VH-VL binders against o81304. Designs and how they scored, part 3

Target 1, 187 residues: o81304
Amino acid sequence: CSIFANPAQRAKRKLLELISEEDRGLRTQKDPKKRDEIVNAIESMTVIGRSSITTDDSLSATWRLLWTTEKEQLFIIEKAGLFGTTAGDVLQVIDVNKRILNNVITFPPDGVFFVRSDIDIASPQRVNFRFNSAVLRGKNWELPLPPFGKGWFENVYMDGEIRVAKDIRGDYLIVDRAPYNWTESFV

## First folded at step 1 (VH-VL)

Design m5 (framework fv_mosunetuzumab)
Fold by ESMFold2-Fast, scan of step 1:
Structure m5 (fold): chain C 187 residues (1-187), chain A 120 residues (1-120), chain B 112 residues (1-112)
Amino acid sequence: as target 1 above (187 residues)
Amino acid sequence: EVQLVQSGAEVKKPGASVKVSCKASGYTFTGYYIHWVRQAPGQGLEWIGWINPNSGGTKYNEKFKGRATLTADTSTSTAYLELSSLRSEDTAVYYCARDQWLVEGYFDYWGQGTLVTVSS
Amino acid sequence: DIVMTQSPDSLAVSLGERATINCKSSQSVLYSSNNKNYLAWYQQKPGQPPKLLIYWASTRESGVPDRFSGSGSGTDFTLTISSLQAEDVAVYYCQQYYSTPTFGQGTKVEIK
């Protein structure tokens, strides 16, 4: 009597299997067939999540990157080695009540790239954002960077484990709920 | 116009294998799962399995696992069902059917069916 | 596996009268997160493949006459033909797609 064999569980398992060895999207950049398979799996999740509310308080979490098509983020992850480090966790820290979304890329042991954004809930699935500050930080140094950009993303599916989003540029994002809450004290 | 056109009727002896084809046209073949369903004379519909033509991935009804093999040839937009170790109870009309991959599980277009007769 | 049970096995209805077919699933096919019932209905005439009539329990497929309607939720579903026509003589099947696809045993609709 397994209710876990429902269509959403099947679609979710398929999506997670497809992305499991894609190195957060780096491997997928050179594999159009794999990208198409993942996009089709995302469309299944989109149908399942249709008419659901994905911008409520449960959106407030530390989200950990599993897979993305976003070129800028993947470039930073790929090039971390050229600067004597490797990218650790890539996080999106959302607090709906405070209307903030912070993008965090960690560079163990002491580095972090931190982008602060303000958010506005536009609909049951759409979030508007605007970047307001960015900093690249090491143990004893800090380099502020000029932030540019505003846009929106839609959480086409969200549950107690994962969130699937598509943004204004047509890029996709798949994240899971990190087993910890990110704070600046984690640096 | 979406069409699924199946191969012609087959007569086989017990213990033989049969391979049924299903040629798709009028849509992007790799965009939709193909399911196989059979119907014994005067009986109901029984699901055999599905194939994703894009990946070659398959799923089988446990009853047919080990005897059924689903394949697809993307260059000819053709799906295949091969059933081995045929028994008299395998006598049935075999259908291929298109599933909406974005919304899996119901079948919007069906092939005309292929009658497989296993003589005993 | 989810077991689908139809009732009756057969029914005879006069032309222009209402035909009602029931389908029961052994477990709920309603997915609470999207509030959708993963249930379809098919019509099969002799010598022909099944034809999709209804999906998502109540959504009529394009080109299907208005006299066909689906209703129900969870475990109990109904297909209704409001005014039976001669061309509606067929076997009707329900199918769940909440898990591995399974079909009901079929209901034969005949003219009285």
Scores: ipSAE 0.000, ipTM 0.457, lowest interface PAE 16.9, mean pLDDT 86

Design m6 (framework fv_mosunetuzumab)
Fold by ESMFold2-Fast, scan of step 1:
Structure m6 (fold): chain C 187 residues (1-187), chain A 119 residues (1-119), chain B 112 residues (1-112)
Amino acid sequence: as target 1 above (187 residues)
Amino acid sequence: EVQLVQSGAEVKKPGASVKVSCKASGYTFTSYDIHWVRQAPGQGLEWIGWMNPNSGNTKYNEKFKGRATLTADTSTSTAYLELSSLRSEDTAVYYCARSEYYFGAFDIWGQGTLVTVSS
Amino acid sequence: DIVMTQSPDSLAVSLGERATINCKSSQSVLYSSNNKNYLAWYQQKPGQPPKLLIYWASTRESGVPDRFSGSGSGTDFTLTISSLQAEDVAVYYCQQYYDLYTFGQGTKVEIK
C-alpha cells in the first residue's frame, strides 16, 4: 500500500512476499524456479547490505525462521508428524556479548531440540561458530547428543525487522525478530 | 600483569571430591575462555573441559563427563574445577589456562595445583 | 577424537645445533574457510606450567626467541629450534584446537 518506498524497502517487501507461502522452504525444495527467484531477491538484498555492519549488538536477538534452504533443518520440520507432533517456531538465539548462538526447534506443547554453539565475530558481516552440545528435551526427560562441527555464516543484510544470511555450505537463511525472548528454561 | 593464580595443593581420600580455584587478574575475565588441563606424574597433558565465564556455557572431555564440573564467579574473577568420586588415577597437577575466544591457543596458564588421592 | 603423535619421544642435541620435532594429527586441522591450521606448540620445564611458543602452526607468540619456528599444514607439523641453548632443555608438546583440544605425548629435548 505504499505509494513510494526506497529501493531497500521495495527489495525487502519483494523478498518477504516471495517466501510468504513457501512453508519455511519445504515447498521451495520441489520448485527450482521459485528457488532461483528467491535467490535473486537475496542477491538484491546483498547489494543493499554491502559494507554494512551486521555483527554489532543489534544481532543479539531471538530470531525466528521464515525461510531456509538447509536440508537437515527442513527434514526435521517435515518429519515431526511421524512422532505425533508438529514443529512450532524454529529459532536462532544469538547473544553477541556472551558469544553464543543456539539453534532451537520447538515441538509444542512440551518438546524442544536445541543445539548450543559458541561464536566468534570475524568481520563486520561474518560470524564463525562451533557446535558445543545438542539436547532433545521432552516434558520430564532430556537426551544429550554428541557435539559436532563448525562453520561460518555472513549476515548479508540486517535491519530492525529481518536478517538475511548465507553460510559456509552455500545455504540461505531468512529470519525475523521474534516477538518474545527464548531461554533454555522457556519450555 | 596478566596472570592466573591457583589454590594450593590438596590431599584427598578415594571417593571424595576436590574443588580447585583459579583467580584471574590483569585482564577482563569475561572476555576469555577458561580451560582445565591435568598432568599425571611423569605423563603428558590431558584436556578436561572449557568454560565461557560470560555465558556459563561449558564443554567437557567425554572421559570427565559426570565427574567434572566447571563454574566461575565473575564478581571475584575466579574459575573453579570440581572433580568428584576421586580415584588414585586422578592424582595429577591440575592447570587452568585461558584462550582468546572459542578458537584460541592457551596463552596464559596457572601455576598448577597438585591433587593427591591416597588412602 | 583427533590423535596427536609426536616424534621422536626424546632428542639429544649439542649446544648451538638444530633440534627438529615432528607432530602428526590423525585428521586435518586446517580449516579451509580461513586457511588456518589450528595447531600450537608449548614448552614445559620441570615444575612449571606449559608456555605457549607457537600458534596457528607458524605464528610465534610475543616474547618467544626467533630461534623457535613452526611449519607445516594439514596433518604434518614441525617445531624447529635453529640453535639450541641450555635454557631450551624441556618437554615440547603440540596441541590441536580444531576439534576440541588434544595434545601430543611430548618430546623431551636434552643436551648431548
Scores: ipSAE 0.008, ipTM 0.574, lowest interface PAE 8.5, mean pLDDT 87

Design m7 (framework fv_mosunetuzumab)
Fold by ESMFold2-Fast, scan of step 1:
Structure m7 (fold): chain C 187 residues (1-187), chain A 120 residues (1-120), chain B 112 residues (1-112)
Amino acid sequence: as target 1 above (187 residues)
Amino acid sequence: EVQLVQSGAEVKKPGASVKVSCKASGYTFTSYDIHWVRQAPGQGLEWIGWMNPNSGNTKYNEKFKGRATLTADTSTSTAYLELSSLRSEDTAVYYCAREDFYGLDYFDYWGQGTLVTVSS
Amino acid sequence: DIVMTQSPDSLAVSLGERATINCKSSQSVLYSSNNKNYLAWYQQKPGQPPKLLIYWASTRESGVPDRFSGSGSGTDFTLTISSLQAEDVAVYYCQQYYDLYTFGQGTKVEIK
């Protein structure tokens, strides 16, 4: 079966199994033991990805959130129901050549919240970002919001399926490559 | 005006520990990594490690792993280097330096340096 | 680690003349995806900390005089001082930040 998978594939499989029922991180917030297990699995991925290049052209993709410790994103996902909607896919859309990174939260059927960022590739694993603008959009309306802030994240592991990142706040992000590409006109 | 101001000179015996401070001003302390670099008398520059003052994350030169500890106090905008198990070859001027605003890994501002002398 | 080697170890130049310092890395510090060279130059005067002069191999830091320029790509880099002034007497270091951080051994620039 998979007993002959290389070490990276085994570690990746373990990580994906650990996060599979964590509701993108919401369940993990109330389970410190599970959080520690996931963080340990992330550290294994970090070792495997050490010295690899994770900021090349293959970083350009529509990335779909699998799990995170980011309190802000989790809060938005959790509270969507209070306003008569639920969060759909949560995406990070990166184009290295255009130097953009857009964070997207969809609210089916017609809503989307997205934050536009400029990026600069700082090293083989580090991406710097600056928030440029934010937009909350509904069916026939759009509300621009003034985001503020800069930061960086490091892609400690990346392959053809997933990407694992740590950011300036010490938060973790695990994403996979979405089966579709998102654009501002895609709702 | 960006400034990094370091603590004063230290004299230590072999086997002791030393803790050097680096107080930052003139910028948002948590937005920039702080690096530590040393220079032995008459010699070149050697990187020790960096710390992210917002997250507490650190990265060390393998040569210093287990002996160096990088910390920060965000309430006072101060970074710290603690070096343990001191040897005579640790005698050097220790510098803190700020990584560029976007985390671009070159060192745009440096502290004035702290001389640490280790003698038996 | 990436080893940085400078040449010459010391250089004596008359006031107003050109000074040229070379730096070689043991492997390329050019990152193909962004086409940037992860190479910086620092100036250190006696009793002072290093001061950033050049980053990304050729970008001059704010406040650094136009007489300082950086060039090169991949493994071979040059710092040029077009017209040496008295205040330029210092040791100059190249640094790579492609894979961690390593410095060259330094080049001492003196007035002839």
Scores: ipSAE 0.005, ipTM 0.473, lowest interface PAE 13.3, mean pLDDT 85

Design m8 (framework fv_mosunetuzumab)
Fold by ESMFold2-Fast, scan of step 1:
Structure m8 (fold): chain C 187 residues (1-187), chain A 119 residues (1-119), chain B 112 residues (1-112)
Amino acid sequence: as target 1 above (187 residues)
Amino acid sequence: EVQLVQSGAEVKKPGASVKVSCKASGYTFTSYDIHWVRQAPGQGLEWIGWMNPNSGNTKYNEKFKGRATLTADTSTSTAYLELSSLRSEDTAVYYCARSYEFGDYFDYWGQGTLVTVSS
Amino acid sequence: DIVMTQSPDSLAVSLGERATINCKSSQSVLYSSNNKNYLAWYQQKPGQPPKLLIYWASTRESGVPDRFSGSGSGTDFTLTISSLQAEDVAVYYCQQYYDLYTFGQGTKVEIK
């Protein structure tokens, strides 16, 4: 918290403070007032990011989930304990040059839920995607799942630390740059 | 044949609200985005906002944020613009227009709806 | 806001002669990742909605006569009507769709 932070830095800090204790969005599902506060903070970030390019090479990264409204993803995270595991990092791995976006939910020590997608850059802020495959993988086993369709998301704000996105369903995603690069062989 | 058909002319008093409709036909309504653009008499074109009928997602020109509300009814393939707290300077022809997605050009336009705001 | 400026405000051209309309954007509308200019041109006749003529700066919409052409890149764009016909009397607008949507103020084309 710097006394003399510019308006963009203050808006970013407010957003990160609002989501910091929300358990990646699970607590927000039960609190409409908190959801509205977070959405208002996202709208402030959207104004700050209006003229920015958020689909350039800097989008290529291992992104770590901080907060989302995506019900399917939150359901998987919440119910992991019922099956004798706990959800670890939830990642979105993007490579713009390879035109890929992979969604990863880790279940330490050996489990992973992995969804592969192709992407096309549609505009300075919009990315189109299509799901190619999904797999639930454990120690010495794999369960492939059918692909689930296509959509788009818009990165309404992106900098060297975070990315804020809204998707075709109207769901929000707030991620930061992970302190590591994820690969399929990373355990 | 792609068509966007708008509701008829409206006359409103200052402070009132108006709701304009835009009925789409000839294409899959949820596959294209709807924009609203206005034109004051003898003036140029001004973008109001964007609505994705598939997601319910909206984006507004800051000038209209808080006064304009964009909605859609997918069962009737109809988009709506509601503009509140009307002022005399809101007198304009209001157009709906279609784009394939948010960052794309407007390929089809409605015929326009004249909204007159006078005491 | 990206500000779009057209010139001239009005243009009088004889039938069969060339009409040229210019459009300038306050910042580049060329997206380097796909190498496209996010610029369109619309024609509006009195009492009618705008009609799309050109998109991606130079691609002519289906059904638009070949006398209409668009050119330019980045910040400077031109709409050309190679041989003006009576039905081309209208106001012409450029539009950027790079960052939201803004229109030029319009150029009125009239017969001299």
Scores: ipSAE 0.000, ipTM 0.497, lowest interface PAE 13.9, mean pLDDT 86

Design m9 (framework fv_mosunetuzumab)
Fold by ESMFold2-Fast, scan of step 1:
Structure m9 (fold): chain C 187 residues (1-187), chain A 119 residues (1-119), chain B 112 residues (1-112)
Amino acid sequence: as target 1 above (187 residues)
Amino acid sequence: EVQLVQSGAEVKKPGASVKVSCKASGYTFTSYDIHWVRQAPGQGLEWIGWMNPNSGNTKYNEKFKGRATLTADTSTSTAYLELSSLRSEDTAVYYCARELYGDYYFDYWGQGTLVTVSS
Amino acid sequence: DIVMTQSPDSLAVSLGERATINCKSSQSVLYSSNNKNYLAWYQQKPGQPPKLLIYWASTRESGVPDRFSGSGSGTDFTLTISSLQAEDVAVYYCQQYYDLYTFGQGTKVEIK
C-alpha cells in the first residue's frame, strides 16, 4: 500500500510538533493559547485511544518526560537553575508486575530527586498510585522528604513510542520510551 | 472466599522478639497490600505499617520504625510482622488486614494474635 | 500525623433509637482533586477483629445493614445508626487514610 499516513499517525505527529519547543511545559505556562492547542491535540489522541488497553505489560518501561501541565514538577525543573544545576532527564519508571512507579529527576552530574510509589491497575486505562518516600540525593548526601499522597492517572493513549496521560487533578503528561532502562544505580 | 489466618498466641519476656504470621487465601496475594494494626487490652487501634508483597516495599508508623520489620513469602502467600526489643507496653492483639486494591481502607482482617510480654 | 478524635467516648441508647457518633480530624481528609473524603468507619465486637462498615465517608460496605450511614466532609464526620439493634453493641472506630493511617480512640455503644 502506498498510503503511509493514517489519522492516528497524523494526530500523533501534530501533538509531538506542538510540544517540541515548549521546554517540557515551562513555556506553555506563559502561553494559554498554546496550552489550549496542545490540550485539543491530546483530546484527539484520547478519541483514538478510546477503549484501548494501556495498563498491560507494555506500560512497564522507563518513560521520559516530553511535556506536562503539572505545576509541582515544573516548579522543581525551573528552580534547578537557582542552585547551579539544570534538570537532566525527568523520568517515570513503571513496572506493572512489581506494582511500582518511581518519579525521577536527574540533576547532572551527581544529583537526583526521586519519589517512590506503589501502583494498582484499576481498569484498562486507569492506574491508582500511592507515594511511599521521596529523597533528594547528591554525591555524598541524602535528604529524605515527606511523601506527597495519592491519586490516579489514566493513560488515554499508548503505543510503541509515546504515552499520553491525564491525572486526577486534570493535569496532562506526555512521555516517550527512553532508549535505556533506569535503575537507582544509574546515577 | 477471602481469608487471613494468623499464627497462635505468644508469650515473650522483655527484650525478646516475636514473629507473627498471616496466611492469605482466596485472592491473588501479590495484588493487595497487607497492613498490621495492634490493639492493647482495653485500648484503641494503632497502625504499625504496610507491606506490598509484590514489590517488597514497606512503610512504617514512625513509632515502630527500627523495631518492626514487615516481610512476606509469596510462595506461601504469608505475611510476617517481626517486633524486636519487646516491652510490657507491646502486650496487645496484633491484626493483619488487607487493603482493597488501591482504595486504602481495610476490607478483610485476620482473627488477631495475642502477644503477651511479661517476666 | 493526623489526629482523630471521637465523641462521645461511650453512648447508651435504647433499642430502636438513633445512635450518633462524631469523629473530628486535626486536618482535612478531603482530597480536593477527586472530591473524596479519605475516611472509614469500623465496628468491633468483643473478641472479634474490626469489621469495615463505611468507606469514603458515606459509602456502605456490601452486606452492612442500611441503618448504618456515614456523613460529613473535611474534618467533621458522623456515623449514624438509625434504629439500634442488640447486635450493634460494639466499639466503633473512625479511620483516616489521607496521610498514612490513624484511628480515633473509639466510641463504645451500649444498650440502655
Scores: ipSAE 0.006, ipTM 0.502, lowest interface PAE 12.6, mean pLDDT 87

Design n1 (framework fv_nezutatug)
Fold by ESMFold2-Fast, scan of step 1:
Structure n1 (fold): chain C 187 residues (1-187), chain A 121 residues (1-121), chain B 107 residues (1-107)
Amino acid sequence: as target 1 above (187 residues)
Amino acid sequence: QVQLQESGPGLVKPSQTLSLTCTVSGYSISSGYYWHWIRQHPGKGLEWIGSIYHSGSTDYNPSLKSLVTISADTSKNQFSLKLSSVTAADTAVYYCARDYYDFWSGYFDYWGQGTTVTVSS
Amino acid sequence: DIQMTQSPSSVSASVGDRVTITCKASQGISSYVAWYQQKPGKAPEPLIYAASSLQSGVPSRFSGSGSGTDFTLTISSLQPEDFATYYCQQYDSYPYTFGQGTKLEIK
């Protein structure tokens, strides 16, 4: 009947509902049952997105974190409170043509932690990355940190609103397109 | 308290473009949620026109055959509707509305008051 | 498009009555149904989402039920302020579609 009446829209809505109150994944770390439910929903999205191209120009965007299982990122978000701040938006800024991916954690009003990376498109769904530099920046100071690591992630589903990825460590990432474009001078 | 307010000309000539703006107060349109236009006219009831996500991504009712454009201006906390090539059938009360970007997507929890648009020569 | 059909189109009732309004979808939509109340000259007000979840601030005399294709809105004991037109809406798939409305009027 309707061109838009399809199982993909329902599966996507189910996934977004499951993660909506999970504090970007922090609450899920203490709830294995909830984690399993979210992973099952991600597997449904993986089936829907199979054979699709998720590494084309539409991957270029400022992506905002909705949910992840990545322990290191969640640790940073959780521990921001110990230093008198709260993590703001957590972003992944991708430009396919420039071959860059920057991971950004904002600490309003003046703080940012970001990691600069090179990327290489390995397949229709796989992106290879290598960290170049990391910096923790405050209002009038900057602390460069040694870069750490390289890997790959696969965008198993992507559309005009969200992207779902799985990485080399078996961790998951769910992001949406941010309402703004982030630049280094935005902070 | 979230409030939505429609504004724009109440009288539009046939074949012209209908332009409406929704001003949101008490909430930032960039803080998630989809934002929608819905209209109501005699004989057809309520009709969903389209939606915009704060990223600028839009979805439109196919029955409007590419006559609709919805855009957002997050700096002004507004989103707008343009409906081109209007006819008398486009005479209606136009509402803007908010919903959630989760399992409630498509459930409109805040509505504007509505603005009456008459298409007449 | 998913068609939403309400029954009855109008109903006359008295204060204190129990009223049931039905909504039928042309295909399975799980629990993705909302209900709205509209008073003359006003915008629709949200009542129920996810077929059975009551909107904050809405009186407990309103309740919703159903799944799949058949849904109901029940008002357990009508109050004077409840005389209005009621609409169901599916949000399973684009385009979102509404029922034709049920006018609840004083007997």
Scores: ipSAE 0.000, ipTM 0.459, lowest interface PAE 17.2, mean pLDDT 85

Design n10 (framework fv_nezutatug)
Fold by ESMFold2-Fast, scan of step 1:
Structure n10 (fold): chain C 187 residues (1-187), chain A 118 residues (1-118), chain B 107 residues (1-107)
Amino acid sequence: as target 1 above (187 residues)
Amino acid sequence: QVQLQESGPGLVKPSQTLSLTCTVSGYSISSGYYWHWIRQHPGKGLEWIGSIYHSGSTDYNPSLKSLVTISADTSKNQFSLKLSSVTAADTAVYYCARDWGYEGFDYWGQGTTVTVSS
Amino acid sequence: DIQMTQSPSSVSASVGDRVTITCKASQDISNYLAWYQQKPGKAPEPLIYAASSLQSGVPSRFSGSGSGTDFTLTISSLQPEDFATYYCQQYDNLPYTFGQGTKLEIK
């Protein structure tokens, strides 16, 4: 055992390399073999993270999307070009003490789509969420969208660099800690 | 095209702190996974010093215990090495490198020579 | 720490020769093994990653093989620009460690 070795170092490097060229999951949608490889790597992370607490204060961060299977989010990212923009950072901003989680898709230079949610910590790895509001915002305008649903996700692995989650629909999310903190006024 | 460039003093006195900076161009540090410092003693092989993830999380070679600090400045697209209490044994060529997961160190800086002498 | 042992320490060869360099890890590192080429006064250049995958732009005469603890770098038909020092490196576990190097010299 090395004090400086992440117990997940091997599995983590494999996971990060597998997703590095997947365009946040868009390319994976057309490649079932690659999806299976990534899911197997996630299962390895799940084993390593088993029995860990992933819903403590260290969950509070601006998380940046690296890869997902979530179809609705990927559709928005893919179709941004039709409106003369491209999706920038896709973020999940969590504050455990305030019990909030905001999902953010940026559209440089001036656009953002964000969904506000309340969260409740259900277990050492499970977070329950409820969507409160959604808004699509440009430089001088905004369009509020109808609120939608509720669900849960489980952070099956989390460390100082990445978080791996599985949600109520069986979708996966791999994120890293962004080098900045996002706030609503950042728009 | 990705390029890494080391900079810092070529001569450092014993017991002082060595400070080196790696400037990255053609790629954002915040988009990469890990960034590393490696050194090579005169006529010898390569020694890994440590690494940083863009979030600020660091790993250091245990043999350099408490002597090394690595930091990143994503706004300048730079990461830096500080090595305290240097001795003649720290005389080496210092390299910075990008870690690309499965692909190992895929880009290296050209190296900067540091001599520790009175 | 994982110890990486290269053999030979030096090898003399002629253009057109097949050259093999070996690298042994003190414990199982799966396929997390890279090979680098270093010419005098220059930084190491990546050749092989994941034990057997060729880095972009590297000539096909270079190949890597092995898994676990025993690894080999092969140059199938040595060219004048290949005379250099070669290093293996494990990136399976921290701290990352390098072999001591193999110097490839003109016969």
Scores: ipSAE 0.007, ipTM 0.577, lowest interface PAE 9.4, mean pLDDT 86

Design n11 (framework fv_nezutatug)
Fold by ESMFold2-Fast, scan of step 1:
Structure n11 (fold): chain C 187 residues (1-187), chain A 122 residues (1-122), chain B 107 residues (1-107)
Amino acid sequence: as target 1 above (187 residues)
Amino acid sequence: QVQLQESGPGLVKPSQTLSLTCTVSGYSISSGYYWHWIRQHPGKGLEWIGSIYHSGSTDYNPSLKSLVTISADTSKNQFSLKLSSVTAADTAVYYCARDSGYDLFYYGMDVWGQGTTVTVSS
Amino acid sequence: DIQMTQSPSSVSASVGDRVTITCKASQDISNYLAWYQQKPGKAPEPLIYAASSLQSGVPSRFSGSGSGTDFTLTISSLQPEDFATYYCQQYDNLPYTFGQGTKLEIK
């Protein structure tokens, strides 16, 4: 007998268990079997969230990275140690009303890399974005970087705890709601 | 050592609101995933009341409907339960508990408070 | 809601006995089942998670088994400190639900 009454709780729990201890995706890069299991769990979440609206005001939050397949972000996290630092929280700060999305990688105690983006809500689940500025900042220095890129992502599932997204490149992102609101002091 | 301790009035009058607070020491609420309230009626088993995720999102037992509110105050390292319109049926020992959220599979509710007895009587 | 049914409601045993307690879920809960021990006047203590995994610090005489709908807690050689009430709990679906408890008493 199949369970239809609460498949969301079961699928969500399975997904979170699978990504637990995956070092935000770094361990998964070397384990195709685990990656396939996680992707299958994401597909279950996609079915559950299929007709939901995931681009409303509840999308406005400081989101904290739990797991991703995005190679560029994982590369930065992995290589932080080569430069004498360690990546801290990796965040996506969204404000739907202001139409902004900032990607943030922290490097405790004083470092941050962040990319500012403008967003446009394209559908109940799709967000279009365009990078408008990027900066690498330390305690007493700041290096502006030229932003390049635009794309879209779809929030295939979102609730009061987590959000699951897939982007234009076929990469996945799993985040939870951070227990704090992150702000930039110089915006 | 992580410790949880319930506090609140031991006697509540019918129709009033029961307010209980769980104080967490040795661990930050914002570092945990889920924080629960459970109760036990005299001589009976355990009943899950609800939980709060560290972001503030809540889940409640449907049998308690809109009567329950759970909230967290991370600055005080506390989370609280409010149960409105109480009756004699709400007489119970109330427990707060921690679990990992992502890894309930590993620990379940692994740290519990000692419990606080609440009597609903005129 | 998933209903959890424990049997027996009470059992009398002697130190050194092998004791088994069963728990039945009204629906398939895979292995998302925990066991707790509660002594009189105290909070429940976690014993087992994921149907068969021992919590840290729990003696090896405790073991859990089962999957789907039928689960068992076994104490291989009962000790004096094991006289308590035992509860199973499913955490597959909200709301979380507990069995009604099994009281383990001295013979």
Scores: ipSAE 0.005, ipTM 0.545, lowest interface PAE 12.4, mean pLDDT 85

